# VH-VL binders against q2ft37, part 8

Target 1, 241 residues: q2ft37
Amino acid sequence: MGHHLKRVVSPKSWGIPRKTDKFVTKTSPGPHNKNALPIVVWARDQMGIVRNMKEAKHVLREREIIVNGRPVRHPDMGIGIFDIVSIPKSGKHYRILRDKKGRHVTIPIDEDAASSRLVKITNKTIVKGGRIQLNLRDGSNVLTDKQYKSGDSIVLSLKEGQKNEIIDHFPFQPGNMAMIIGGKHSGVVGRIIEHIPVPGSLPNRVILKDESSGESFETIDEYVVMVGRESPAIDRWGIEE

## First folded at step 14 (VH-VL)

Design p5
Fold by ESMFold2, look of step 14:
Structure p5 (fold): chain C 241 residues (1-241), chain A 120 residues (1-120), chain B 111 residues (1-111)
Amino acid sequence: as target 1 above (241 residues)
Amino acid sequence: QVQLVQSGAEVKKPGASVKVSCKASGYTFRGYYMHWVRQAPGQGLEWVGWINPKSGGTFYAQKFQGRVTMTRDTSISTAYMELSRLRSDDTAVYYCAREYDFWRGYMDYWGRGTLVTVSS
Amino acid sequence: QAVLTQPPSVSGAPGQRVTISCTGSSSNIGAGYDVHWYQQLPGTAPKLLIYGNSNRPSGVPDRFSGSKSGTSASLAITGLQAEDEADYYCQSYDSSLSGYVFGGGTQLTVL
């Protein structure tokens, strides 16, 4: 099957030795971009909790791994930043973040932190009945009667019976805290200074201040994910400063 | 044959730190989580936390958050637990224990324990 | 107080049956988390006795058995022998504490 990628050409965000193995599982089409980490690479190569593809397929068939409240069934399913990965029968929970080098890192989190997920609104669609469909960065959507803007982040409940309820909101605006998820400044948490719309097909620009260094920097709006309001939500979500 | 060899007994004063070690052999060290569990003299077992030796990821019981640090050195198959700001009720035998089944969370092999005594 | 409640002690004569209870709550056993049992002989480290509620590791005699129902679990020992004199601990996971929890322990005396 065409689900394999040579390790030497695999994305660096996976954090695996490129010269160790000839072939690595390609990420199937899914909610994250090409830097999404296949669940089998996460389980076998990053976490060491399965030994080979046969064991990975077995544990996935048994629904042992839950990502964002849904069992993962396929070893090539991709996971990405802010995803919640749970092993419900042993009570282990993790949030996927990125380090300064743009590699996905796995942060163990407690039950409370694992009960919700943060997601960026990419755009919105008006559907029948005047309701708003929010289209989310991970490829999913949620319906709402409330007004949210593209570029905002929302927090969705993962609790049984409340799944996909919006329980918090971080507006994309000057003064609010964001995390950078791509480009040179991946992993930086900073305060929005200015959003600079750019006409045409070029990306809009965002100016932020890295409050740990005091330095201002620029990135594109695609790489900006809101993680707080006036105060940073550092450690609230397992995000490391 | 699986073995977990722990460092020797320690005597510490209140306010100090202690770092105990657990050297693993007879299995793939990076393939199994390692737990730390303590037992005060004449008392029961108390879970301290775990480390994934592959990734270095850790998770600590709420009671120990901010005072415990678990690390490992995969080149010598050794896990470490450091407990800071010691007080007399930290006197206990500290066990390392291998989690055989990541998916169910039980421990199949235990070290012999390291007695840590905290007294002035 | 221990999250999982065990009787402090039980006793029995050789050849008899004893049971050791492990009572939890809706945040641990009652939430469906497995119960595991450990035997600790005097002066030694704990040893896995029962895992996944009722499974015996290789080398554990079949006179040891475990069960779970509702918010409680039970360890049964039949054909009691002098070598069974030990402390016994149940263990599970508790979602309210986000951590693994042990019972307070049960000292078994063989008369």
Scores: ipSAE 0.848, ipTM 0.942, lowest interface PAE 0.7, mean pLDDT 88
Fold by OpenDDE, fold request of step 20:
Structure p5 (fold): chain C 241 residues (1-241), chain A 120 residues (1-120), chain B 111 residues (1-111)
Amino acid sequence: as target 1 above (241 residues)
Amino acid sequence: QVQLVQSGAEVKKPGASVKVSCKASGYTFRGYYMHWVRQAPGQGLEWVGWINPKSGGTFYAQKFQGRVTMTRDTSISTAYMELSRLRSDDTAVYYCAREYDFWRGYMDYWGRGTLVTVSS
Amino acid sequence: QAVLTQPPSVSGAPGQRVTISCTGSSSNIGAGYDVHWYQQLPGTAPKLLIYGNSNRPSGVPDRFSGSKSGTSASLAITGLQAEDEADYYCQSYDSSLSGYVFGGGTQLTVL
């Protein structure tokens, strides 16, 4: 059963009941990591908009679900943090986030918010011709002639005719707004106060300050995603406490 | 048989809040979005927002952002709509309505409505 | 004020054909969103009449039909009956408002 895993060992990040069915759909290789949420699990177990795999396959064949501007065709396609899920015929749009327990949460968003997506730059590759390929956290990549740094976030357009164009950039630097997407402080949005490089193979440290509470948080580079400059670019975070 | 039973009529003063309930039966409550639509006396229908009873996710019309809160209690298959900072122009019959087709966005069953009167 | 425009009233004699128009824009009907129709009898809640532009739910007579073209939709009622006297509303989605929208409603009078 190469396309399934035992439900009891499904990733905790999926946030689904584990003692119902014996098996659950396994995420196919592709966007995000192995812990990405399969679209059928999202639709069936989280959203409840399909009852079973047969219905899921039907709606996928009808191209009812669009992720990051592309129709989803396979039920095992994975979705993850900051992905935009759209149901174009009913005007429903969603942003995928994670709560403080690291579980995927689905936040309804409006048309304007659904017209772009945020993504973190993991690293860069120089390709033939001297252009720069930005390798993104979700496993995708974009080509650009502009200079960006790993750890920065870019905003990609999802609008027709402008797909994958970089429309904004949030540098990883003190003074800018960021979201913690892992660890015990997952879901916190704050201003970067300090970036503390650590020699060796240990992760660098990042200090963030929540502007509303005044509380400071410490995390690592891997868990930090830039979400704005002076202010967050995202209107609604919808992190469940 | 699908039924949506709403709470009784409410009379409120300006500035107050009102919470209307909608109890669903005859179908799987968590499997269908619930919409709220209002109708002022002698006027047309106005969409307020929707809630996904399974996830608790909500989405409101821009007009009501910051003033409306939709919730649900899955244990009793009941949806709630709370409207705060009431004004006279909030006087209306408020309907809960089930969205049968999530993918096309139409409402197949409606409650009988709850009259909310806002007056000094 | 309604995003979708309907005539305030239409009338017809029993047995006649009447049509109710629903005019939208490029951000709703013209953007490809489906149009749905509801019938509201006096003193009652709306009832789904047409979904997906032209589909009838169970229990709705075939004398009711819906169509959509361009930025407009239309509800046609053939063989008009006294029981058809009601308010009719079209409904769609508007991308510019990020919300579901209704027409202003049409009062149908059977003469």
Scores: ipSAE 0.919, ipTM 0.963, lowest interface PAE 0.5, mean pLDDT 94
Fold by OpenDDE, last read:
Structure p5 (fold): chain C 241 residues (1-241), chain A 120 residues (1-120), chain B 111 residues (1-111)
Amino acid sequence: as target 1 above (241 residues)
Amino acid sequence: QVQLVQSGAEVKKPGASVKVSCKASGYTFRGYYMHWVRQAPGQGLEWVGWINPKSGGTFYAQKFQGRVTMTRDTSISTAYMELSRLRSDDTAVYYCAREYDFWRGYMDYWGRGTLVTVSS
Amino acid sequence: QAVLTQPPSVSGAPGQRVTISCTGSSSNIGAGYDVHWYQQLPGTAPKLLIYGNSNRPSGVPDRFSGSKSGTSASLAITGLQAEDEADYYCQSYDSSLSGYVFGGGTQLTVL
């Protein structure tokens, strides 16, 4: 029972029917933590490219699915927002995003778009030699000699020979475009209007404005991911149902 | 048996739009990607794009991006391809084709095709 | 014009062996993408003939065989029969175009 949870209590962000099977795969600890979608749930319930766990395990053994440039080995591996999922042998590539309801959505992308991924910098660590280790939201880290700030987003290359090279940077600052990835307003994309530091242990506040609707949203630093500067760097944020 | 039944021939003027349907039967519609491929008269096959009936996700050839829209109605196991801003060189037989193996990308069953003629 | 290059036509007598080549590049066949073959009889829709470089679907005679090497693939037909007269297309994926691609097609004539 340790590898499963009741389907009725599965995260709403998964966007899967809850009253079908009794149980659903529980995401293993790792990337994206509680916001992670198990790869088998993605493949089976969202994409419909496998019929059951047995089939999922088979395709994983064959290394048919690549996530962020690495083959997926376990069905309970979690994927999340901005991850790149590739099916190398059929030339299919996908980016995981959020729709306006905060649910995981899978967006087909071309080869060029699949050659990089966006990730938020959570914090920094100075390592021996004076280099900076960027600790990323997905639990991974990258070494760099350049200065970045916590809260910034970086674009990492997935190309062979350039893996994990930082090829772009989106600063966490007013005027730049961001996506809310948690809380009540998860899925909202807007321009940062104001960053409001809060004294004490409370999280800092961020005001975003959805330029399409003109509506303003308030959230916290933790839930904000920079997705561009004057305009979002990502072409689409969801698909029509 | 697997069957893909396509809508009838269409005649359109340049600048117009055409929407071709493909009704699937004999298998689980949501379980297989649907491709669209066209063939101009006397010419070869040209891939247009694919749709995942389960998720609704679509991916189009660069040549058709901005002009083609693929949709599906899962309740009636039907896929649709709409091509807008038609021009004479869009005249072709349009095929829907099921992708049997998602992991390898080949089409195992094809519709009989829908002739779309674009003429002034 | 086609991304994959095929001879426009091939011919053979009944009982003979014919080969249809499909030449790609480093961005498609050479990149490791599978090659599939389709048979299109006159006035009909294409039919899957070979998938995954060398596999035959049910109902396809064993006299049809496919192979792939380097940046090229080949379809071989042994014991040629009159009913084999058709157009044959190879298909793969091209990473540079981010799309599925077909050969130009080969018209096979049985003499």
Scores: ipSAE 0.919, ipTM 0.964, lowest interface PAE 0.5, mean pLDDT 94
Fold by ESMFold2, look of step 17:
Structure p5 (fold): chain C 241 residues (1-241), chain A 120 residues (1-120), chain B 111 residues (1-111)
Amino acid sequence: as target 1 above (241 residues)
Amino acid sequence: QVQLVQSGAEVKKPGASVKVSCKASGYTFRGYYMHWVRQAPGQGLEWVGWINPKSGGTFYAQKFQGRVTMTRDTSISTAYMELSRLRSDDTAVYYCAREYDFWRGYMDYWGRGTLVTVSS
Amino acid sequence: QAVLTQPPSVSGAPGQRVTISCTGSSSNIGAGYDVHWYQQLPGTAPKLLIYGNSNRPSGVPDRFSGSKSGTSASLAITGLQAEDEADYYCQSYDSSLSGYVFGGGTQLTVL
């Protein structure tokens, strides 16, 4: 019972009507923070592909839902932005994004788009043998012998035999394309103009140009996710320009 | 009594658009994906795409991307398929079909079809 | 050429057995995707006949059966009746096309 939060207090990012149920499944510990969407909420309330918790548990037990290349077995497992959700037996694939109101949205995608996922590097640590562990925004990590920087994005393969190989890299730097995932500019795609380091505990500032309007705006580096270099990667994420 | 009632036949000129409707009854419309499948005269079946009536999410066969738009109006349990920039090889019967089993992807009920003829 | 290959036609006498093949590839049936079958009587819409390789919907007699092996599937009709004269289509999913695919269809003639 204590593993559920009331629907009326659920995060708006889940995009579900408040007051439809007395309780919703709270997010269990997993790769995303407290704004992650429980898989059962996604399947039942957002997608309508299961009717109730009993059906949700059944399909999860049958390993019918794959998230980021792994079967989900627990209905309270969380999903979040840039996650890949696949239904292997019927060939349906989705990417989780956020809209301009900060709500999770589900974008149907093709097989090629579903074969990789985009993640932001939050920091790195040196582990046994001198290898570098990249710690990713979704709480996962990847080992590498190459140099990547905090704030960059990497693309990880989900293909059999190549799982978690780094297959692309979008450096955090002026001229490259980013998506904003928080604050009043959530959902905006912009080109990095300038990174303004701020001493102390305050967040660093980032100035971007909104590609659709041509207007410049400011946000904090926490909200910036690199989604391309000059251009061509933007379309693969289902992001509107 | 599941029923899918489609709009009537259309005759269009090349370059025009057509919008076919499919009104569902006898089941919970938002609970099942709707597919569109076409069949040119004397030919086989060709999948066009699907829509999730609950979320509004769509996915189109690559051949039709950029020319097809699928929508729905849940208040009247109706799905729509619009095909633009028509050409003569778009002449076909267009079927809507309900996907009963999301997990296996088969179509258990079909509309009677809407003939779209594209000619000069 | 259809992604799933079916013979263009088959025929049989009343009471006999007929089989209709559906040959795919490693990107569809060979990748483990299910095969479904539809019957299309002359002048009508397709009707679901077999789903999930071998399951019959309510109202489909047990003389219709389906199977799948490797990259191919088969529909068998026993006790052939005049009413079975129709076109038959197999359907699956193809990962290379990222979409649902049908066989080219098989016209069954009851002699």
Scores: ipSAE 0.850, ipTM 0.941, lowest interface PAE 0.8, mean pLDDT 88

